# Designs tried in a protein design chat: VH-VL binders against q9vpl3. Part 2

Target 1, 224 residues: q9vpl3; the task's number for its first letter is 25
Amino acid sequence: RGKINIQRPKAPHYERARVVAVTQPKYPELPKAKSCFKTRAERTQQQQENPYNEIIAREVRNWLDHSRLVAFFHLSSITADDIFRVRVQLHKQNLHLKSYGSKIIEQAVKNTRYEAIVPLFHSNHCIVFSPDPEKTAALLRIVRRVPQMVLLGGIVEETMLSRNQLVAYAQMPGLHAVQAQLVQTLSQAPGHLIQQLQAHQNSFVQVLDVHAKNQMNEETPKST
Key: E = the ipSAE of ESMFold2; O = the ipSAE of OpenDDE; V2 = 0.75 times the mean of E and O plus 0.25 times the DockQ between their complexes.

## First folded at step 4 (VH-VL; framework fv_anetumab)

Design t4 (at its last look DockQ between E and O 0.27; V2 from the best seeds 0.00; counts 0 for: pae O 3.1 > 2)
Fold by ESMFold2, look of step 4:
Structure t4 (fold): chain C 224 residues (1-224), chain A 119 residues (1-119), chain B 111 residues (1-111)
Amino acid sequence: as target 1 above (224 residues)
Amino acid sequence: QVELVQSGAEVKKPGESLKISCKGSGYSFTNYWIGWVRQAPGKGLEWMGIIYPGDSDTEYSPSFQGQVTISADKSISTAYLQWSSLKASDTAMYYCARDELWGYYFDYWGQGTLVTVSS
Amino acid sequence: DIALTQPASVSGSPGQSITISCTGTSSDVGGYDYVSWYQQHPGKAPKLMIYEVSNRPSGVSNRFSGSKSGNTASLTISGLQAEDEADYYCSSYTSDSTLYVFGGGTKLTVL
């Protein structure tokens, strides 16, 4: 009297991802020192992207160096109005919402202990930085009302934490010293942290695949 | 260990007021959400609302907004669900349940409070 | 109110595998990865079995697994045992005027 359970195999994220509009924010212009050469415009142009990448990568390094709290999120489709509201709410708590390309992140963390975070930026993402690790609970409460921001994990006091470890940290009752000791104890298996973060990303590949299929499935057969 | 202990069963008449309680222990009460869930006799679960006891941030299901009041007293680690005027249709089992700061699921549940409202 | 659709009942024999479905829309099950499953024995409070589609809390048997395809989430119980006889509810985040929505429940009978 048993019934056979049937499930379809699921394709990798990159084959079944929703068609994504390329977002290319306007990068800062190069310093005047480079732009003063008229005859080398091509040379300046060839290096513009590299100098912009280095400037932005330095910005990321500065944020990482001066932030005792860093949180990583997968960002699904969200309106500009919604993300603006979230950014304002976070800023009130000294929480700074940023987004960077994976190339910039890779350049920023190269040869550092944070190199393991690079795979998190293969999908659409955002990062929240703060000098105040005690604001972790406030961060999570604000983003809880924003289901499009999916917590992947973070860095607290220079220690990489899985999603579950970051939530546990935020739910602790205690003082800075107790929180720092917990973070140190939880970070003893860095490789396990990356594996857990990658598993969470795989779950979102399934959500994105379903969303893309639902949009295609809900589209009428008439394409005109 | 995490435990949610609810107040005892209540038998009331229509029009009476009622306040039932949910006391949390074994965890940092102010750092988790507490939700209230109704289950009418022989029926399924219905979410009523949720509160963050740390600052009393509260959200109600539209079906229950204006019908009940959710509150908390963090000094005694207790959340409350209250009615100003009970109706016979309020007869149900009421559960409190804990939600993590982030994650949208109830990991621990109280034992339930049976509320019976009859003429 | 928008509710998630579950079959009213399912049944199976000890040792078999069974699957309980939970169907919603793109505003809940299909659009978000915030599906959970609860087991409720008669006269008892619900117990969390699965969260975030497929994650199992500590102390929950690995015979319980969760998955999702499209607007439908599934709870699968392998190696069915007599103690699995209970009501099962799915739940999800929903963008439609509430933070949580429950399914109507499924009564599992073990024959």
Scores: ipSAE 0.562, ipTM 0.790, lowest interface PAE 1.8, mean pLDDT 79
Fold by OpenDDE, look of step 4:
Parts: C-alpha cells; sequence; structure tokens
Structure t4 (fold): chain C 224 residues (1-224), chain A 119 residues (1-119), chain B 111 residues (1-111)
C-alpha cells in the first residue's frame, strides 16, 4: 500500500482541479494599508501637467498668505490612522495639517519670498498652517507624541525660522510677559548703578571713620 | 537663571500619603515639560512621568502608572509628585527636571528630594 | 520593552580617552537621534552632558563628545581628569508607551 506522498500530492483530475479552482474562496485581498501618503514615486508620476496643479498651488499660496504660523515636517513611515489622529488633535487647536507634492510647492512659492523652502520638500512632508502664532507651543506639544513627524523649520510672523529657532520661539514667554520683564529690568538698572557708584564712597567713608576713631582713641591720654 | 528647587527630605511610614514639590524659576514655567525621575539607593535613574504645566497634560511610565500622581500649579510655578500610600520600596531620591520641548532631554534638574519609607 | 544597555564600569588614567557605549535593543532606538547623556557625581543631581547624540549644552567641556552608529550610541571623554569620575547615564526617547528610558548607568573610575 504505497505511502501517500503528502509532500507532493498528485495533481487532482482536471475536472476536480476545475471545481477546486472555482470553489476557492476569493479572499478579498486585505486592503494593503495604502499609506495615506503616496510614495514620492507615486506622487511624481501623478504630478504630470495636471490643470489641477495650478489650482492646488493657488490653494497653497492662499494658506501661506493667511497663515502667521507655518511649520514644515518630514514624514517618516507613518500610518493613515496616525495621521488622522494627529490631524484631529491639530484641528482642535485650529491647526491645519496639509500635504502637497514637491512640484506643487515649488510652483506655489515660485517668485515669492518663500522660495527658500523648496529644498525642504524633496521627501515625504506635511505642512501645518495656523492664523495664530501663539499656537506654536501647542503645535510642538502635539507633534511631540508623533516621532514620525520630524520638524524641519517654519515661518512665524513672515520670518523663516530653523527648527531650533521655532522651538525657542515656542518656549518664550508671551510678548507681554517679555515686555514686563524688560521694563522691570530697565527700572532696576538705575538703582543698581547708583548702588555701585555709592558703594565705593560708602566704603571709603567707613574706612575714614574707623581711622578717625582709632586716632581719637590714641589721643585720649590714659589719665593715670 | 533657570532653577528647579525641590522640597526637603521626607521620612514616612508605610501606608502614609506624601506630596513633594518642585518649583521652577527663571523661565516660563508653562512652556516646558517637567519630568520626575526616581533613583533608588545605589541604583540607576528611572523615568516616572512628565507634565506640561500649561494645561496639565500628563504622561506616565507604565511602571508608575497608577502608583503616583503628577500634578502642577502654574500659578506658583510648582510641580508635584504624590503618593496615596507609600511603600518601603518607594524609598529613593526623586528628581524633577525640565524637559526641552522638542529634544526629549532634561536640561535642568532639581537638587532631589530624598524620601525614606521605614516602619 | 526598549532597554538601553551600558557597561557597568569603565576606567582610565588621567589624560586618556575613554568611551562609554549605550546599546538599544529595539530598532526604534536607532530610528531617532534622541539620545542624551547625563553625568552624576555622588550625592548630586544628574547633569546633561550631551543631547541629540552629539550636541553639547553650554558650559559642558569640549572633552565630552557623542556619536552614534547603528543602535549604539557612544560617549567619549578625552583628556580624562579626576573630576570626570562619576556615573554616566544614557537616555533615549521611545515610540512605545514609555516615552523615556535610561540606561543602567556606567561608573567611570579615574585611576
Amino acid sequence: as target 1 above (224 residues)
Amino acid sequence: QVELVQSGAEVKKPGESLKISCKGSGYSFTNYWIGWVRQAPGKGLEWMGIIYPGDSDTEYSPSFQGQVTISADKSISTAYLQWSSLKASDTAMYYCARDELWGYYFDYWGQGTLVTVSS
Amino acid sequence: DIALTQPASVSGSPGQSITISCTGTSSDVGGYDYVSWYQQHPGKAPKLMIYEVSNRPSGVSNRFSGSKSGNTASLTISGLQAEDEADYYCSSYTSDSTLYVFGGGTKLTVL
């Protein structure tokens, strides 16, 4: 009784093979978690002369013109779910997360003061826009929990800032607090100067007084 | 100058509650995270958690989740670490430290608070 | 669990250069350049020596330098001095539920 070769089962009869082929459950291919962000290659292919590119570029310009806070991020391997979560968190703070192709960004900033940002967009990236520069700290706090988002730099009040400068800006006290500190410092300056100027005089007077007292004590004849 | 000043050493018994403090000065207290780090005698550093005083957003290490409570009072620039019921194993030096917002490092440290829990 | 492994102890003579390694077990540690080094003298609070792998805070001696290769970060102390005798801890940010992790620490002895 020939050992049924379980490792190389004989091909079933052609009729059985047909039935098996037709009855094989077509499992829907699990939607390949399409990274919400098309790969650079996919984006480049889609960026052919699409009349929509001009429209999108105009949109980007509008965002830039109306935003007082713009932050640029590199995106590493991030899931659509993670992006969505971040978007929701940002939206609650009136921060708007957008992603555009590099060519669109280039077109949008062409012949503008922002042309210098083009090199930042050679890889997967996203931009966060806000009308409120005071939201910089909130933005950084939110994205802190998203290691896949790497801060590249930003624009605050029409000024381009490096990553470090943007962080520093977020950590600064509000304008009023800074002004108050400045006023306080300035108000103390005259007092300190006066003290410094008087310190030497006072010291000299003290030394003289001690000397005078010592002389008086020497001149008092020990009335034996 | 940035400074973190912690409350004094504590000697407690098991089962007692404790709240220690860390007061920040010389910077905007609400714009920096404050972390707590434990160091048992002769042992290494252990991250416990962090708080953002501006809105009291708090994150804990899994090892310390539910074991301690981190809080802050921004009006007096003070962060707190508290226990509802101390254990002998809680005997350690506790440091507060300022966390740089983006760099994920502690740039300024308090002097530490020694907590001794003994029967 | 992401763990950072450090040698328990290192030693060197004055004037020598020594290196302390910090090796992460997870690929996630290698993905981010959020490695920091702290110096702790006995009975004192830790002091930040290096942040983001290789940056020195103001006031830290240029004898201290940091580098990273793969999953291993290194702290190098050149021109070893008696004052360098301390415990050194590496730390890193993690993407897991644990935001921060410290290495086990390395005791540096100056002979």
Scores: ipSAE 0.055, ipTM 0.617, lowest interface PAE 3.1, mean pLDDT 84
ESMFold2 (binder alone), look of step 4: mean pLDDT 92; pTM 0.945

## First folded at step 5 (VH-VL; framework fv_anetumab)

Design t5 (at its last look DockQ between E and O 0.26; V2 from the best seeds 0.00; counts 0 for: pae O 3.4 > 2)
Fold by OpenDDE, look of step 5:
Structure t5 (fold): chain C 224 residues (1-224), chain A 119 residues (1-119), chain B 111 residues (1-111)
Amino acid sequence: as target 1 above (224 residues)
Amino acid sequence: QVELVQSGAEVKKPGESLKISCKGSGYSFTNYWIGWVRQAPGKGLEWMGIIYPGDSDTEYSPSFQGQVTISADKSISTAYLQWSSLKASDTAMYYCARDELWGYYFDYWGQGTLVTVSS
Amino acid sequence: DIALTQPASVSGSPGQSITISCTGTSSDVGGYDYVSWYQQHPGKAPKLMIYEVSNRPSGVSNRFSGSKSGNTASLTISGLQAEDEADYYCSSYTDSSTLWVFGGGTKLTVL
């Protein structure tokens, strides 16, 4: 009884293959699960008709105001499944992946300190929010595996950073470590100054002491 | 200054186990990926895998998956490449390199570790 | 199979300009601007020469430049010098299960 290799079934004869190919029920392509990320066109259309645009704009502003880390990404051709996977990974790190229409973002940041971000949103984009700026490295690590997500820049501790600056920030020792180093360096500066000032005084005192000792030795009459 | 220092040359017999090391200095070891690259004698460079020492997240090339183990000890800023059972075909120069997190390039390289497996 | 194809060898005279090509054979290779070039002298570790297609690290001579057209990346060395004699490898990120792939390498000879 020939072991049916279930892992590599022999390709059916050409004629059978043709019949099978033609008789295969064309299952209607499952409606491409509308990617939670609507196409730019779909988002724009919804923005025009949705009375909730103001509500969404407020939401965006709230995210911006409460986030210490904000990263902006361009999305190239990416599947909904891939986005979902990334979202889950980010969520595990308390990183929140959101996508908003350009008009909504514009409305949200109008007349605010965030107005400078508007030019970043000319195409399909997503935003990652985090309350923790130390998660920058984690964020970049996660999205590294998603080449369709192109980092454009971000905001860390209310400072706008370029892509390269964000990368550099992520590569630095933790903020606390850097702060500790700075404090240490700053704390050493006064000590050095004091040492230098004291060195001159000590040298002067030593010279005076030597002089005084020499004078005392000259005044001691040789008691013959 | 950023430096990667690898362990010395190894001469082994087939079937023996081996663990070579790569120590990083001059930078935050936990914030950069470390990759391993193989170069057989007279051959080109082969990417083996990478590790993120901060949480030991590891990725392998399909060709090396299950063949080697990449690990790291962040407490001593050291990455490791190990074999459970060496083969003659494992004879090669092995490089560790620092991977820039976003640029997808290796900016600093170790000096290499020559592994010779001969019966 | 994900592969980057390089010429096995190139040669040039001192002062000339030479170009080394790196062509991706898979749709997963070359789709992004994550191409790097490495120089390797005999018995030495590779040295990064170009990253992200056209960027030079600090300390790398401006004689080295990188470009990309379609699925082909190119390394150009202008004003060829004797010290440029080495093996050159291209590398690219891939969106497949293989994150990195190296080209086969090109031996540059300075005549």
Scores: ipSAE 0.053, ipTM 0.616, lowest interface PAE 3.4, mean pLDDT 83
Fold by ESMFold2, look of step 5:
Structure t5 (fold): chain C 224 residues (1-224), chain A 119 residues (1-119), chain B 111 residues (1-111)
Amino acid sequence: as target 1 above (224 residues)
Amino acid sequence: QVELVQSGAEVKKPGESLKISCKGSGYSFTNYWIGWVRQAPGKGLEWMGIIYPGDSDTEYSPSFQGQVTISADKSISTAYLQWSSLKASDTAMYYCARDELWGYYFDYWGQGTLVTVSS
Amino acid sequence: DIALTQPASVSGSPGQSITISCTGTSSDVGGYDYVSWYQQHPGKAPKLMIYEVSNRPSGVSNRFSGSKSGNTASLTISGLQAEDEADYYCSSYTDSSTLWVFGGGTKLTVL
């Protein structure tokens, strides 16, 4: 206070702020009644909050619909510089690090097959999206050096995988062969596309499930 | 059937070079980390460094930075630990060990390579 | 530079339950759940017994259990048997420049 030279002209933003303040309606604070008749301020806040939440929820749905790889992490305390460095490294591999509120996630996945993921977002978290499921190994390699990002599990080709299943998927020989089989299935005649894709996904999940059954979460680390 | 097979015991003199090997089989070699661990006679385990053979991403313990080289040859599923000039203090058992792509524990270990450096 | 602290030795009789401690700092054991335990018999390579504080790999007896409280991790062996006589090492990821540390080791003597 009092140490800044005031003799320079006021910035245009001050004049814009004065004009905006004059044109904005004032909403006096009213005593709250029970939920039957809400105040003007409550209605305005609810209306503003609802459209913004739905826009972000659509963003999450769009990421889920167009990502063949989704990974979920619990996020321990981490510096802003470290998380930014990780985001840059991931972006180089077409891996997109995001975070959303749990209420937005609930709204985004309601009435979808992904409702089971909601409990993952009750704590501090982040999500990685990618259209490229072959980038799972690159994701896990990068995150390996970031112990604050604790892998919880993911979604590959619309199949939910546990942490151990996702790691096994990334370490499995023949990942290119599984991806090639999916491409061959999509190239087959119309009318069989959905059945062949679902059969391929089921076979892929069965391979991972056999590996996961051989690894009891408490007894043996995954192998091969 | 995951197996890590290390090269045989070595007896060397100070100043000589040495490269010991660790061959992995029964898994996708390039999709797992390989770490090197030293155990001096009668002493505990000491981490030296780790490599991801898929892209040769390598990290060294500060105690060993510049003193050893960790490398891998993907075509023969083999990791290496090498010295350009051995010291008597390098006398130890050396283990290679595998770590999952995302994990912080060594699930499979080689049998060890005993290196003896004496005149 | 900074190692995890383990007792030099512990002993117990067959059938007893024993606990081996592993004390670190908030930079390793206290800050992360990346603690693992290894058993090493004389002349042999270490074997993973516990990972991520409390998980047992397949083929490890349920007599072995792990836990953590604050900066101290613990390996508990119940129903002690003669073949449990070995050296035991804890290990943790660390956010220091070493990135990985072992404890000094604990010699378990049965009888």
Scores: ipSAE 0.411, ipTM 0.719, lowest interface PAE 2.8, mean pLDDT 78
ESMFold2 (binder alone), look of step 5: mean pLDDT 92; pTM 0.944

## First folded at step 6 (VH-VL; framework fv_anetumab)

Design t6 (at its last look DockQ between E and O 0.27; V2 from the best seeds 0.59)
Fold by OpenDDE, look of step 6:
Structure t6 (fold): chain C 224 residues (1-224), chain A 119 residues (1-119), chain B 111 residues (1-111)
Amino acid sequence: as target 1 above (224 residues)
Amino acid sequence: QVELVQSGAEVKKPGESLKISCKGSGYSFTNYWIGWVRQAPGKGLEWMGEIYPGDSDTEYSPSFQGQVTISADKSISTAYLQWSSLKASDTAMYYCARGELWGYYFDYWGQGTLVTVSS
Amino acid sequence: DIALTQPASVSGSPGQSITISCTGTSSDVGGYDYVSWYQQHPGKAPKLMIYEVSNRPSGVSNRFSGSKSGNTASLTISGLQAEDEADYYCSSYTSDSTLYVFGGGTKLTVL
């Protein structure tokens, strides 16, 4: 009785093998478990296609387009309560504090004149928007008291400014004050020139008079 | 040139009121802070408070809160420090100084006003 | 109470370099680079020498430099001169109390 080698079953007859091959339940390839770990690239791509992100990006663009003052801040270990307090203070001055993700900002400013701001958004950041560039000083005064908000720079009247430039801008006399000073300076210039010209003429006349007097004194013969 | 000019030395008795002045020139007075700093004889500098003349926003040191009043008249580019009732302990040199809007430093200082309070 | 601690006195010979330290008691003191240094000669008003840790105002000698490590800010004066004899004060802004605070001052003597 030939030991049925259970370890090497004889290959089934060709017809049976065909039937077995055809009837083998093609187990659907287990959906390759979409590795829950979407590669960073896949996550980034999915985030770009999120309709919600598009809406937010559009909002950001709208703020940028309607703001004459935009300031960028880094947030360092600030609490939600602190942010809220600052937001309230800023709001009283018609300053609007917003926080957006870096990806949203990137999407919002892509192919726009604001694309240069993207490098500012590598960490926790917030943006303050205002329709009034004259509020720059007020903004800086308010935020000065919040050390967790670090000023990075801003946009004033469509011009990008560094931190120092933004501070300098806020410390400058208003355009009207500068104009007034210019007008005053210009109005005084003719008077000063006239005074200087008159002074020179008067001095010249005095010198001539002295010279004439001296000549007359020399011509008076000592009547012995 | 930026300059802060303070009022002259004062000799007062305890209980009297006093107001000293600091006039700024050579810059936009309304766009910088004005701080007041006390220095008692032989002692260090003490920040008293500061005012932003543009909107009269004023901050005080806790030690001086309610003891003095800081004010400013932007029309004449002048800041003020005033006491309602002087004490002998108020004897000191008082400096005004221009504060940068953001940087928390004083870049220009007045010449100081000596206040002597003696019975 | 946020306090800035300075040595009471420092001395050096002409030509030497000296360092004055300013140490804050709070981790927030100096954390945001709001440290300034002032020089005061006897009977004179203070003069700003350094702002924001390491910046020199116009007109201040390059012999004066500022640095910070941790909670300690330092003023270094190189090539010490007789005219450098003065009191030096550090200052900082503290976030907790919205206070501008001065150190106790350091008397520098040039020997």
Scores: ipSAE 0.781, ipTM 0.881, lowest interface PAE 0.7, mean pLDDT 86
Fold by ESMFold2, look of step 6:
Structure t6 (fold): chain C 224 residues (1-224), chain A 119 residues (1-119), chain B 111 residues (1-111)
Amino acid sequence: as target 1 above (224 residues)
Amino acid sequence: QVELVQSGAEVKKPGESLKISCKGSGYSFTNYWIGWVRQAPGKGLEWMGEIYPGDSDTEYSPSFQGQVTISADKSISTAYLQWSSLKASDTAMYYCARGELWGYYFDYWGQGTLVTVSS
Amino acid sequence: DIALTQPASVSGSPGQSITISCTGTSSDVGGYDYVSWYQQHPGKAPKLMIYEVSNRPSGVSNRFSGSKSGNTASLTISGLQAEDEADYYCSSYTSDSTLYVFGGGTKLTVL
C-alpha cells in the first residue's frame, strides 16, 4: 500500500491514514465571534452540576467512540435560522452537528489520545459527528456555503487529520474507484452490453438503498 | 499532472448558441469544484459561477444568472459553459478553474477559450 | 455585489519590495480569511499565488507573501524581478450577494 502525500495535490489511490496531526489552528489568530451559538454555550455553562457535566461528557465519549468521522469547526457569528438550516441539511446526510463546553470536552477526552483537541474548544466552535466516513465530502460541500463554519480539522477512522489532510481525504477517488470498476465491466463483450448495464444498475440500486436506509439523527444519540 | 483543457476559440454571430468545454484530468474530477471566469478584452476577471460535478450542485453569480448554463458530464470528466443566444458583449476570454472541496480559491486554471461575437 | 478595491497600477525597480492592496468590507475581507491572490501575465491564464490571506501554494516563490489588517488585504512582492511584471487580482468569498468576487486588478510594472 502507498502513503498518502496530502501536502501536494495528487490523485492517489486511497490509503488508510494513521497520521497524528497537530492541531492546525493558532488559537490567538481566531478571534472570538459573536454568535447565536453563544446562547446555547451559555446555557450549557449555566448547567454546571458535576454529575450533569459527567453525563454530558459521557455523551461526548460515546459520539467519539462510535463516529468514524469527526470534524471540528470554528463558528463565527451566525443567525439561529441559518444554523438550524445547516443542521437539518447535515442531518439528512447522517451528519450530526453538536457543541459542548471546553471543560466537558476535557472531561470526555481525559486520558485518551484525543487530549490534543481541547484547545480547539476555547473559542466558539461546533463539531460534526458521523458513523459514515464516506460522508466527509458531503459534509465539506454543505459547509462550503456556510462561511461562518471554518474548518479546523477532524478525525477519520481514529486518525487525527489537519484541515488540509481532511480535505484531501474527502477528495480521494472512492467514488472514482467505483466508476472505474463500472467502466472496466462495460468494456467486456459488446454483444451483451445491455445485460451488463442491467446487472450493474441493479447492484448500484441495492447499494444506494442500503445507504438511504442508514439514517441517524441527533434526537437518538447512542449511550454507554 | 492536474490539467484542465478547454475547447478551442470560437467566432460567432449574435443570436447563435454556443457550448464550450473544460476537460479535467490527473485528479478525481467529481470531487472538486469547477468554476467559470470571464475576462472581457482589456478587462479584469469576473466569476460567473461554479459546479460540483459529483452531484451537479451549481451556483451562479447574480450578474450571470439566467444568461448562461453551467453543466458537467462526469462520465467524461468535462464541464460546460453554454449560451442559448450570444450577444456581442459576450466577447471575452473564458477560463475554467478547479476549486478544492472546501476552500474559496482556484488552484488550477484552463488555458482559456476566446469567444468572439461579431456584429 | 461588493467590489474589492485595488490600485490600478504599481511600479518598482528590480530588487525592491512592493505591496498591492485589496480593500473590502467586514462582510468579506475583514470578517473572514478567504482572500486569495492571482498573477496573470499577458495572454496567459491566472495563477494562484496566495490563498487564505497568507498561504503559498507549492511552487510559488517565497518572495510573495500575503497579510491582512482590518478590511484590507495586502500582497507583498520582495526582490522584484522582471518576470513579476503582470496583472494581480485579489478575490474573496462575499456573504452579501455571491460566493466569489475578484478585485479590479493591479498592473505591476517593473522599471
Scores: ipSAE 0.619, ipTM 0.814, lowest interface PAE 1.4, mean pLDDT 78
ESMFold2 (binder alone), look of step 6: mean pLDDT 93; pTM 0.949

